# VH-VL binders against q8ixk2r445to577: the designs that were tried, part 285

Target 1, 133 residues: q8ixk2r445to577
Amino acid sequence: FFGMLQNKGLTDYCFDYNPPDENQIVGHQVILYLCHGMGQNQFFEYTSQKEIRYNTHQPEGCIAVEAGMDTLIMHLCEETAPENQKFILQEDGSLFHEQSKKCVQAARKESSDSFVPLLRDCTNSDHQKWFFK
Key: E = the ipSAE of ESMFold2; O = the ipSAE of OpenDDE; V2 = 0.75 times the mean of E and O plus 0.25 times the DockQ between their complexes.

## First folded at step 12 (VH-VL)

Design u25 (framework fv_zigakibart; at its last look DockQ between E and O 0.91; V2 from the best seeds 0.84)
Fold by OpenDDE, look of step 12:
Structure u25 (fold): chain C 133 residues (1-133), chain A 119 residues (1-119), chain B 107 residues (1-107)
Amino acid sequence: as target 1 above (133 residues)
Amino acid sequence: QVQLVQSGAEVKKPGASVKVSCKASGYTFTGYAMHWVRQAPGQGLEWMGYINPYSGKTRYNEKFKGKATMTSDTSASTAYMELSSLRSDDTAVYYCAREKYTDYYFDYWGQGTTVTVSS
Amino acid sequence: DIVMTQSPSTLSASVGDRVTITCRASQDISNYLAWYQQKPGKAPKLLISAASTLQSGVPSRFSGSGSGTEFTLTISSLQPDDFATYFCQQYYSYPYTFGQGTKLEIK
């Protein structure tokens, strides 16, 4: 699967990665933003290694979860996907993080109308449902 | 360079409708949300809503629901805002404004379109 | 809706003066605050984002500060080109709202 990773519940919002420095593509938080279909910042790939790759640059970046955190951060991809970079995109659209045993949910940043994907206890909420478009 | 060019001034009677256009250039039109902001004479700025030109999805200020309709034509890189059932208090300058990517404030503005409603 | 209140509504000053405009939010908006400059017959121009980030091309005499509910725009030494109306805008939550404006005029 590849393309825009769009949320079902938070209509018209997609995974977005826009680092401040295009030469430093790792270490920043993945956010949600309006889907625009331009690719690049919103182009992701779900691999057979259960990675969510941001492959617009070399070396390629993979979404990771830092220990003790609930945010998604960009790391470098590895030959063998580390445990904190493994996600299961379920048939029902849920995106499950194996290490934390939590699901990725579209959430508000604090009480603002800015949005980010966050790890939360798995529910049947459409805000935890994702699809590639 | 990024440019937003709006249609010319409009003079309408009460009850009429008006459609303002905003032609974008210098960037990928579908890549950025286009907002509309109005300014009554001698008054402040009011956010009306936005359209995502890629999806066509819109979000309106509740104050302008039923009053304003936002559309876009990707082939023409143009956003439109239609005002219906015009009243005198709809007299204002209307601006289109591009949202700064991922940052939600406005980095580029159209020159504004004056809409005058009078009997 | 979040109400943005600017003060003063009108400010008379002279070239070379240090001027400060205040914007107060009715609730905590973190740093989701932008400042715009508008001259008569022209569209607003973005000056500052994220409460304190000066935009490219904006003179360094402009500065923004604040977080939460209190924000300030400062012009360290007023220049002739600075006489205009200034607006603050919150983009913390919808609907986005602006201050009523501060008209900076020549004394």
Scores: ipSAE 0.873, ipTM 0.945, lowest interface PAE 0.5, mean pLDDT 96
Fold by ESMFold2, look of step 12:
Structure u25 (fold): chain C 133 residues (1-133), chain A 119 residues (1-119), chain B 107 residues (1-107)
Amino acid sequence: as target 1 above (133 residues)
Amino acid sequence: QVQLVQSGAEVKKPGASVKVSCKASGYTFTGYAMHWVRQAPGQGLEWMGYINPYSGKTRYNEKFKGKATMTSDTSASTAYMELSSLRSDDTAVYYCAREKYTDYYFDYWGQGTTVTVSS
Amino acid sequence: DIVMTQSPSTLSASVGDRVTITCRASQDISNYLAWYQQKPGKAPKLLISAASTLQSGVPSRFSGSGSGTEFTLTISSLQPDDFATYFCQQYYSYPYTFGQGTKLEIK
């Protein structure tokens, strides 16, 4: 799969990666933002290794969740995907993080009207459903 | 280099409608939400809503639902805001404003369009 | 709706003065606060975002501080070009709201 990763419940919002320095892609949080199709910031690839890759930029970034955290952070991809970079995109649209056994949910940042993907206990909420466009 | 150029002043009678344009240049039009803000004479600023020109999706301040309709034409890099069933209290300067990518505050504003509603 | 309250409504000052303008939010808005300058007949101009981040091209005599519910805009040494109306704006939640403005006048 390749394209904009959209949320079903939070309509018109896509995964977005906008690091403050485009030459330093590691260590910043993935956000959700209005879908716009501009540039490389909303284009991701879901790979056979169960990675979510930000690979329109070199070196390639892979989404990870660090131990004990619930935020999705950009790391460099590795030849063999580390466990913290493995997500299962289910047929029902849920996005399951294998290591933590939690699902990616569209959530408010600091209770505001800005949004981020966070790990939460898995539910059947449309805010935990994702699809590529 | 970013510019937002709005259409000229309008004088209308009660019950009419008006469509204000905001032509964007110097950036990728579809990459940024366009907001509308009004300022009644001698008053503060009031947020009206936005359009995502990529998707055409809108969000309105509840106060302006049914009064304002926001649209865009991506081929012309132009956002529009139409006010219907004009009343004297719709008299104001109307601004378009560009949302800063991923940050939500307004980094560029149009020059404003004065709409006057009088008998 | 989040109410933004500015004080003072009008501020008279002289060139060279240090001035402060306060903005209070009716609830915690973290640092989701912008300051704008507006001159008569002109559109607002962004000065500060995220409560304290100075925008490119804005003179360093402008600064912002605060988080949560209390915010300040400071001009360290007032210049003739700084006489204008200043607005704070929260972008924490919809509807976005502005303070009522502070008119900074020459004494």
Scores: ipSAE 0.757, ipTM 0.914, lowest interface PAE 1.2, mean pLDDT 93
ESMFold2 (binder alone), look of step 12: mean pLDDT 93; pTM 0.942

Design u26 (framework fv_zigakibart; at its last look DockQ between E and O 0.85; V2 from the best seeds 0.77)
Fold by ESMFold2, look of step 12:
Structure u26 (fold): chain C 133 residues (1-133), chain A 119 residues (1-119), chain B 107 residues (1-107)
Amino acid sequence: as target 1 above (133 residues)
Amino acid sequence: QVQLVQSGAEVKKPGASVKVSCKASGYTFTGYAMHWVRQAPGQGLEWMGYINPYSGKTKYNEKFKGKATMTSDTSASTAYMELSSLRSDDTAVYYCAREKYTDYYFDYWGQGTTVTVSS
Amino acid sequence: DIVMTQSPSTLSASVGDRVTITCRASQDISNYLAWYQQKPGKAPKLLISAASTLQSGVPSRFSGSGSGTEFTLTISSLQPDDFATYFCQQYYSYPWTFGQGTKLEIK
């Protein structure tokens, strides 16, 4: 799959990656922001290796979750996808992170009305359902 | 150079409608939410809502639901706000304001459109 | 709704003075606060975001501080161009709300 990764419950919001320096894409957090399609920042590829790739630049970025953390951050992609970069997009729309056994949820940043994708215990919430446009 | 240019002042009778325009230039119009903020005479600022011009989706301050209708025309890079069933307390200056990508404060504002509702 | 309360409502000061304007939120808003300057008959102009981040083109005599519920805008060595009304705005949760404004006047 390739396109804008949208949330079913938090409508009109997409995965968005806007690193401070477009030439230094590693180490920053993925956010959720209003879908806009501008500048490739909301375009991601879901690969056969179960990666969510930010592939508008070289070297390519892959979304990862570091051990013990719940935030989605950008790492460099590797030839063989590491465990922390593997997400299973299930038939019900849930996005399951294999290593942590948790699902990606549209969540409030600091309880505010700013949103980020975070790992949470898997539920049937529409806030844990995702699709590509 | 980012610029937001609003339509001119309007004088209306109670019960009428008014449609204010906000023409954007100097940036990718569909990449930024457009907000509307009112300022009654001698008063502070009040957030009314926004439109996402990419999707056409809107969010309204509950106070203005049913009163305000926000739309956009992407081919003209223009946002619109229509106020219906005008009353004297709708007299205010109405601003369009661009939302900062990827934050939620306003980095550029239109010059304002004065709407006067006089019976 | 988060209520934003500014103090003082009006402040008289002279060119060269250092002034401080405060903004109090009715609940914790972290650093999700912006400051705007508005001159008569003009639209507001963004000065500061994230409580303390000075916007490009804004003179360095402006600074912001605070987090949680208490925030300040400080202007060192006032200039004639600084006499205006100042508003804080929270962008922590909808609806976005503004303080009532602080009018900074020439003494």
Scores: ipSAE 0.686, ipTM 0.896, lowest interface PAE 1.5, mean pLDDT 92
Fold by OpenDDE, look of step 12:
Structure u26 (fold): chain C 133 residues (1-133), chain A 119 residues (1-119), chain B 107 residues (1-107)
Amino acid sequence: as target 1 above (133 residues)
Amino acid sequence: QVQLVQSGAEVKKPGASVKVSCKASGYTFTGYAMHWVRQAPGQGLEWMGYINPYSGKTKYNEKFKGKATMTSDTSASTAYMELSSLRSDDTAVYYCAREKYTDYYFDYWGQGTTVTVSS
Amino acid sequence: DIVMTQSPSTLSASVGDRVTITCRASQDISNYLAWYQQKPGKAPKLLISAASTLQSGVPSRFSGSGSGTEFTLTISSLQPDDFATYFCQQYYSYPWTFGQGTKLEIK
């Protein structure tokens, strides 16, 4: 699967990665933003290694969860996907993080109208359902 | 370079409708949300709403629901805002403004369109 | 809706003066605050975002500070080109709202 990773509950919002420096593509937080279909910052790939890859740059980046965090951060992809980079995109649209045993949810950032994907306990909420478009 | 060019000044009677256009150039039109902001004479700025040209999804200020209708034509890289049932207090300069990518403020503005409603 | 209140509404100053404009939010908006400059017959121009981030091309004499409910725009040494109307804007939550404006005029 590849393309824009869009949230079902938070309509018209997609995974977005826009690092401040194009030469430093790792270490920044993945956010949600209005879907625009241009590719680049909103183009992701779900691989057979259960990675969510951001492959618009070389070396390629993979979404990771750092220890003790509930945010998604961009790391470098590895030959063998580390445990903190493994996600299961379920048939029902839920995005499950294997290591934390939590689901990725579209959430408000600090009660603002900005949005980010966050790890939360798994529910049946449409805000935890995602699809590639 | 990014440019937003709006349609010319309008003079309307009460009860009439007006459609303001905002032609975008210098960037991918569908890649950025387009907002509309009005400014009554000698007054401050009011956010009216936005449209995502890619999906066509809109979000309106409750104050302007039923008053303003935002649309876009991707083939023309143009955003439109129609005002219906015009009243004298709709007299204002209307701006289109591009949202800064992922930053939620405005980086480019149209030159504004003056809409005058008078009997 | 979040109400943004600017003070003063009008400010008379001279070239070289240090000028401070205040913007107050009716509730906590963190640092989701922008400042704009508007000259007669022109669209607003972005000066500062995120309460304190100076935009590219904006003179360093402009600065912004504050968080939560109290914000300030400061011009350290007023220049002739700075006489204009200034607006604050919150983008913390919809609907986005602006202050009523501060007209900075020549004394």
Scores: ipSAE 0.800, ipTM 0.927, lowest interface PAE 0.6, mean pLDDT 95
ESMFold2 (binder alone), look of step 12: mean pLDDT 93; pTM 0.944

Design u27 (framework fv_zigakibart; at its last look DockQ between E and O 0.72; V2 from the best seeds 0.00; counts 0 for: pae E 9.6 > 2)
Fold by ESMFold2, look of step 12:
Structure u27 (fold): chain C 133 residues (1-133), chain A 119 residues (1-119), chain B 107 residues (1-107)
Amino acid sequence: as target 1 above (133 residues)
Amino acid sequence: QVQLVQSGAEVKKPGASVKVSCKASGYTFTGYAMHWVRQAPGQGLEWMGYINPYSGKTKYNEKFKGKATMTSDTSASTAYMELSSLRSDDTAVYYCAREKYTDYYFDYWGQGTTVTVSS
Amino acid sequence: DIVMTQSPSTLSASVGDRVTITCRASQDISNYLAWYQQKPGKAPKLLISAASTLQSGVPSRFSGSGSGTEFTLTISSLQPDDFATYFCQQGYSYPYTFGQGTKLEIK
């Protein structure tokens, strides 16, 4: 799959990655931003290795979750996907993180109207359902 | 290249409405959120809300819900903000501002539209 | 709402001086902080995004630093064109909020 990774429940929001330095794509948080289809920041590839790749430039980035954290952070892709970079996009649209056994959910920061993808216990919420467009 | 041109100054009586326009050029209009920011005389800047012209979705600062209505016309590359039930404390300069692409900051601003509410 | 507090409110300085303006957020906003310059009768102009990223066309004498709750705008050697009002703005969460402004005046 390749395209904008949209949330079913939060229908106007897409995965978005905008590193502050074009030469440093590693270590920054993935966010949710209004879907617009422009530029390089909202296009991701879901690979056969269960990676979510940011590959519009080289070097390619892969989304990861570090141990004990719930935020999605960009790491460099590797030849064999590390366990913390493996996500299963299931037929029902849930996006399951294998290492943590949790699902990716669109979450609103408290006292805020900004949104990020976070790991949460898996539920049937539409905020845990994702699709490529 | 990028330009935001707003409609001219308005003088209104209390209770009236005003619709401010913001015509965009030099970029793909639907690729950026359009925000509105006000500046009352002698005061700082206050964010009012945005419209996403790609989806039509809006978000308002709670202070301006029911006061401001934001719309856009993608075929005209124009955003609009309507203020209703004007009061004297609505006297301000109103700016449209384009959100910097995926940075949540404003890289281009319209010239401002002065709205004066007086009897 | 995230309160942005600037200091000083007014600053008098001479051409060639080094000037520092601070902005403090009421909560951690990571690096979601921008600086704007505004001259009388004009719209604000973006100087710095992401706390420290200088915008294209902005002179290198401007710099920004900070993260979390404390941020600084520095002008290393003032020029006549730099006398204006400066605002910080957080872009971390809605409603986006601005500091009250710092007016930089010529001595």
Scores: ipSAE 0.007, ipTM 0.601, lowest interface PAE 9.6, mean pLDDT 87
Fold by OpenDDE, look of step 12:
Structure u27 (fold): chain C 133 residues (1-133), chain A 119 residues (1-119), chain B 107 residues (1-107)
Amino acid sequence: as target 1 above (133 residues)
Amino acid sequence: QVQLVQSGAEVKKPGASVKVSCKASGYTFTGYAMHWVRQAPGQGLEWMGYINPYSGKTKYNEKFKGKATMTSDTSASTAYMELSSLRSDDTAVYYCAREKYTDYYFDYWGQGTTVTVSS
Amino acid sequence: DIVMTQSPSTLSASVGDRVTITCRASQDISNYLAWYQQKPGKAPKLLISAASTLQSGVPSRFSGSGSGTEFTLTISSLQPDDFATYFCQQGYSYPYTFGQGTKLEIK
């Protein structure tokens, strides 16, 4: 699967990554923004290694969850996907993070009107449903 | 080169409506959000809202809900903002401004459209 | 809404002077701060994004710094072309908001 990773509940919002420096693509938080289908910021790939890759630049980035965190951060992809970079995109649209045993949910950023994907306890909320478009 | 060209100055009476256009060129129209910002005479800048030309989704400043309606025509690469029930305090220069998605700032602006509301 | 407060509202200076304009946010906006220059009868022009990123074509005498709630725009040596009104803008949260502006005029 590849393309825009769009949220079902938060209509018209997609995974978005826009690092301030194109030569330094890791270490920043993945956010949600209006789906626009243009450029590279909203192009992601779900791989057989259960990675969500941001492969617009070399080296390739993979979404990771740092220990104790509930946010998604861009790390470098590795030959063998580390545990904190493994996600299961289920048929029902839920995006499950294996290591934390939590689901990715579209949520409002604290103290902001911006939106971000956050790890939350898994529910049947449409805000935890995702699909590639 | 990127250009945003707005429609000409408007003079309206209270209660009337006005529709300002913003024609974009030099870039992929749907690849950027189009924002509207107004500036009353001698005052600062006030964000009114934006439209996503790709999806048509809009977001308004609460202050301008019911006052401003934003639309776009992708075939014409043009954004529109209609102001209804005009009042004297709607007198201002209205700007369209481009924002690359997630950039949160405006890299290109229209030249502005002066809307004057007077009896 | 996030309130952006600039200081001073008016600044008189001479060519060659070093000037600093401050922008304060009512809450933490990280580095989601932009600076614009506006001349009479013209649209604002983007100078700096991300609090400190100088835009292409902007003279190096302009610089931005800060994060969180306090930001500064500095002109190291004023040139005649620099006399204008400057605005800060937060893009952290909707609605986007601007500072009230700082008018930089000739002393």
Scores: ipSAE 0.019, ipTM 0.679, lowest interface PAE 4.6, mean pLDDT 92
ESMFold2 (binder alone), look of step 12: mean pLDDT 94; pTM 0.961

Design u28 (framework fv_zigakibart; at its last look DockQ between E and O 0.93; V2 from the best seeds 0.84)
Fold by ESMFold2, look of step 12:
Structure u28 (fold): chain C 133 residues (1-133), chain A 119 residues (1-119), chain B 107 residues (1-107)
Amino acid sequence: as target 1 above (133 residues)
Amino acid sequence: QVQLVQSGAEVKKPGASVKVSCKASGYTFTGYAMHWVRQAPGQGLEWMGYINPYSGKTKYNEKFKGKATMTSDTSASTAYMELSSLRSDDTAVYYCAREKYADYYFDYWGQGTTVTVSS
Amino acid sequence: DIVMTQSPSTLSASVGDRVTITCRASQDISNYLAWYQQKPGKAPKLLISAASTLQSGVPSRFSGSGSGTEFTLTISSLQPDDFATYFCQQYYSYPYTFGQGTKLEIK
């Protein structure tokens, strides 16, 4: 799958990657932002290795969760996907992180009206359901 | 170079409607939310809402729901705000303002459109 | 709604003065605060975002500080071009709200 990774419950919001320096794409947090169709910042690919790739520029980035954290951050992709970069997009739309055994949820950043994807205990909430368009 | 150019001043009678336009140039119109802000004479600024030109989805300040209708025409790179059932206290300058990508504050503003409602 | 209270409402000052304008939020808004300058008959112009981040093209005599509920805009040495009305704005939660403004005028 490829394109805009959208949330079912938080409608009109997509995965977005907007690093402060376009030449340093590693180590920053993935956000959720209004879907806009411009590509690049909201263009992701779900691979056969269960990666979520940000590959519209080089070097290629893969979404990861570091040990003990709940935030989704950008790492470099590797030839064989590391465990912390593996996400299972299930038929019901849930996005399961294998290493942590948790699901990706649309969540408020600092209780504000801005949003980020975070790992949370898996539920049936539409805020944990995702699809590509 | 980003520019937001609004339609000209309007004088209306109570009960009428007005549609203000905001023509965008110098950037990808569908990539940025467009907000509307009003300023009554001698008063501060008041946020009215936004439209996502890509999806057409809107969010309104509750104070202006039913009063304001925000739309856009992506082929014309133009946002619109229509005010209905005008009253004298709708007299104000109305601004369009572009949301800074992913940051939510307003980095570019239109020049403003004065709407005067008098009988 | 988050109420933004600016003080003072009007400030008289001379060229060369250090000027401080305060903005208080009715709840914790972290650093989700912007400052705008508005001259008569003109649209607002963004000066500062994230409470303290100076925007490109804005003179370095402008600075912002604060987090949570208390925020300050400072002009270190007032210039003739700085006489205007200043607004703070929270973008922490909808509806976004502005302070009532501080009119900075020549003494």
Scores: ipSAE 0.773, ipTM 0.916, lowest interface PAE 1.2, mean pLDDT 93
Fold by OpenDDE, look of step 12:
Order: sequence, then structure tokens, then C-alpha cells
Structure u28 (fold): chain C 133 residues (1-133), chain A 119 residues (1-119), chain B 107 residues (1-107)
Amino acid sequence: as target 1 above (133 residues)
Amino acid sequence: QVQLVQSGAEVKKPGASVKVSCKASGYTFTGYAMHWVRQAPGQGLEWMGYINPYSGKTKYNEKFKGKATMTSDTSASTAYMELSSLRSDDTAVYYCAREKYADYYFDYWGQGTTVTVSS
Amino acid sequence: DIVMTQSPSTLSASVGDRVTITCRASQDISNYLAWYQQKPGKAPKLLISAASTLQSGVPSRFSGSGSGTEFTLTISSLQPDDFATYFCQQYYSYPYTFGQGTKLEIK
């Protein structure tokens, strides 16, 4: 699966990665933003290694969860996907993080109308449902 | 360079409708949300809503639901806002404004369109 | 809705003066605050985002500060080109709202 990774509950919002420096693409937080179909910042790939790759740049980035965090951060992809970079995109659209045993949920940043994907206890909420488009 | 060019001034009677256009250039039109903001004479600014040109999805200020309808034509890189059932208090300058990508404030503005409603 | 209150509504000053415009939010908006400059017959121009980030091309005499509910726009030394109306805007949550504006006029 590849393309825009769009949230079901938070209509018209997609995974988005826009690092301040395109030459330094790791270490920043993945956000949610309006889907725009331009690729680039919103182009992701779900691989057979259960990675969510951001492959518009070289070297390729992979979404990771750092220890003790509930945010998604861009790391470099590795030859063998590390445990903190493994996600299961379920048939029902849920995106499950294997290491934390939590699901990725579209959530508000603070109480604002800015949005980010966060790890939360798995529910049947549409805000935890994702699909590639 | 990024430019937003709006249609010309309009004079309408009460009860009429008006459709303002905002033609975008210098960037990928579908890549950025287009907002609309109005300013009554001698008054402040009011956010009306936005459209995502890519999806066509809109979000309106509750105050303008039923009053304003936002649309877009990707082939023409143009955003439209139609005002219906015009009243005198709809007299204002209407601006289109581009949302800064992933930052939500407005980095580019149209020159504004004056809509005057008078009997 | 979040109410943005600017003060003063009108400010008379002279070239070379230091002036400060205040914007108060009815609730905590973190740093989701922008400042715009508007001249008669023109569209607003973005000056500052994120409460304190000066936009490219904006003179360094402009500065913004604050977070939460209290924000300030400061012009360290007024120039003739600075006489205009200034607006603050919160983009913390919808609907976005603006302050009433501060008209900075020559004394």
C-alpha cells in the first residue's frame, strides 16, 4: 500500500511530514494535515516489513515511536525494521503499533485544531481508522 | 511568485446573490487551503471559512452557514465564494487568503472584492 | 468562539517612537497568534506568526511576544511606512478570529 494515508474519522486529513530542512529529514514529528494529493509530504508506503516509509527522500525515512513517547517520529529506515518501527495495518483500518500495543489515533495537538497521530489504547473509533488513497 | 487575483467590485440589490472569484497562480492550487475573510467598512476582519481545493471539502464559520458557499475549479485554479440573500450588512470587502502549509495562518491574500448591497 | 481584544483601538505616535500594541485572547491559545498590517485599500500583510516569528522581508523593528492569553506587537522606532492598522489573529481553533484592530496614526 502506498499514497496518502488518510484518517477516516478526521475527514480530509492525512499523514504529513514536513521537516524544516529537506536535507535533514529525521528527528521530527509526523503530523496530520489536509490531504492535498501533491505527494511529497504526504506520500507514504506500507511495506512487507510492517514499516511506514517516507520515501520521497534518500536515505528513506521510517516512522518510529521512541521509548516512552506517544508521538510518531521520523527515523532512518534500517535493513531490518526495528521493533519500534513496526505497524500492523489491519483489515478494519486500524493501525496497530506492535511494540507499544497501541493504535494510532488522529488527535488534537493540545486543545487546538492542529492535529497529530498519537498512540492510544485501541478502540473502535473512526479516528483510529486509516486508509491509503 | 504566488498571486491571488480577485474579481471586481459588485453592486447588488437586497435579496440578490453574488459570486466572487479568486484566481491563484504561482503555486499548485490544489495543494493549499483557500480561506475567505470579510471586512465591513471601518470594521475588523471576520473569518468565513475555507475550502480544500483538492477534495472540495469545506469548513464554514457558523455565522456564515447558509450565507456563503465556497467552491473551486481546479482546471482554472480559481476559488469561488457565493453570497446569497444579500442584505445591507453584507456590504464589505471580501478577501481570499491562502493558508500557510501546515501552519494555518495566512501568507498570501487577494486584493479584495468590494461587495455593496443597497436598495 | 475565542474573542481577541486589542488595545488600544487607536494610537497616535510620532516617527521614532516606540509603540506597543496588545492583544488578549479570551482563552489560552498557546502561541497560535499572528499579526497583520493593513493599509487603506489594501489587503492585510502578514508580519509575525507563532506570536514571535518575524516573517521574511519584515523590518527588524517589528517584534512580537507573548503566549497563552497576552500578546504584544512592538515597533521599536516608528517609520513613516508603519502608520497603518494592525490586527492580531488566533489560529488556535475554529472559527479563526481577529482582534478589532489598532489604527496607528501620525500625531
Scores: ipSAE 0.853, ipTM 0.941, lowest interface PAE 0.5, mean pLDDT 96
ESMFold2 (binder alone), look of step 12: mean pLDDT 93; pTM 0.940

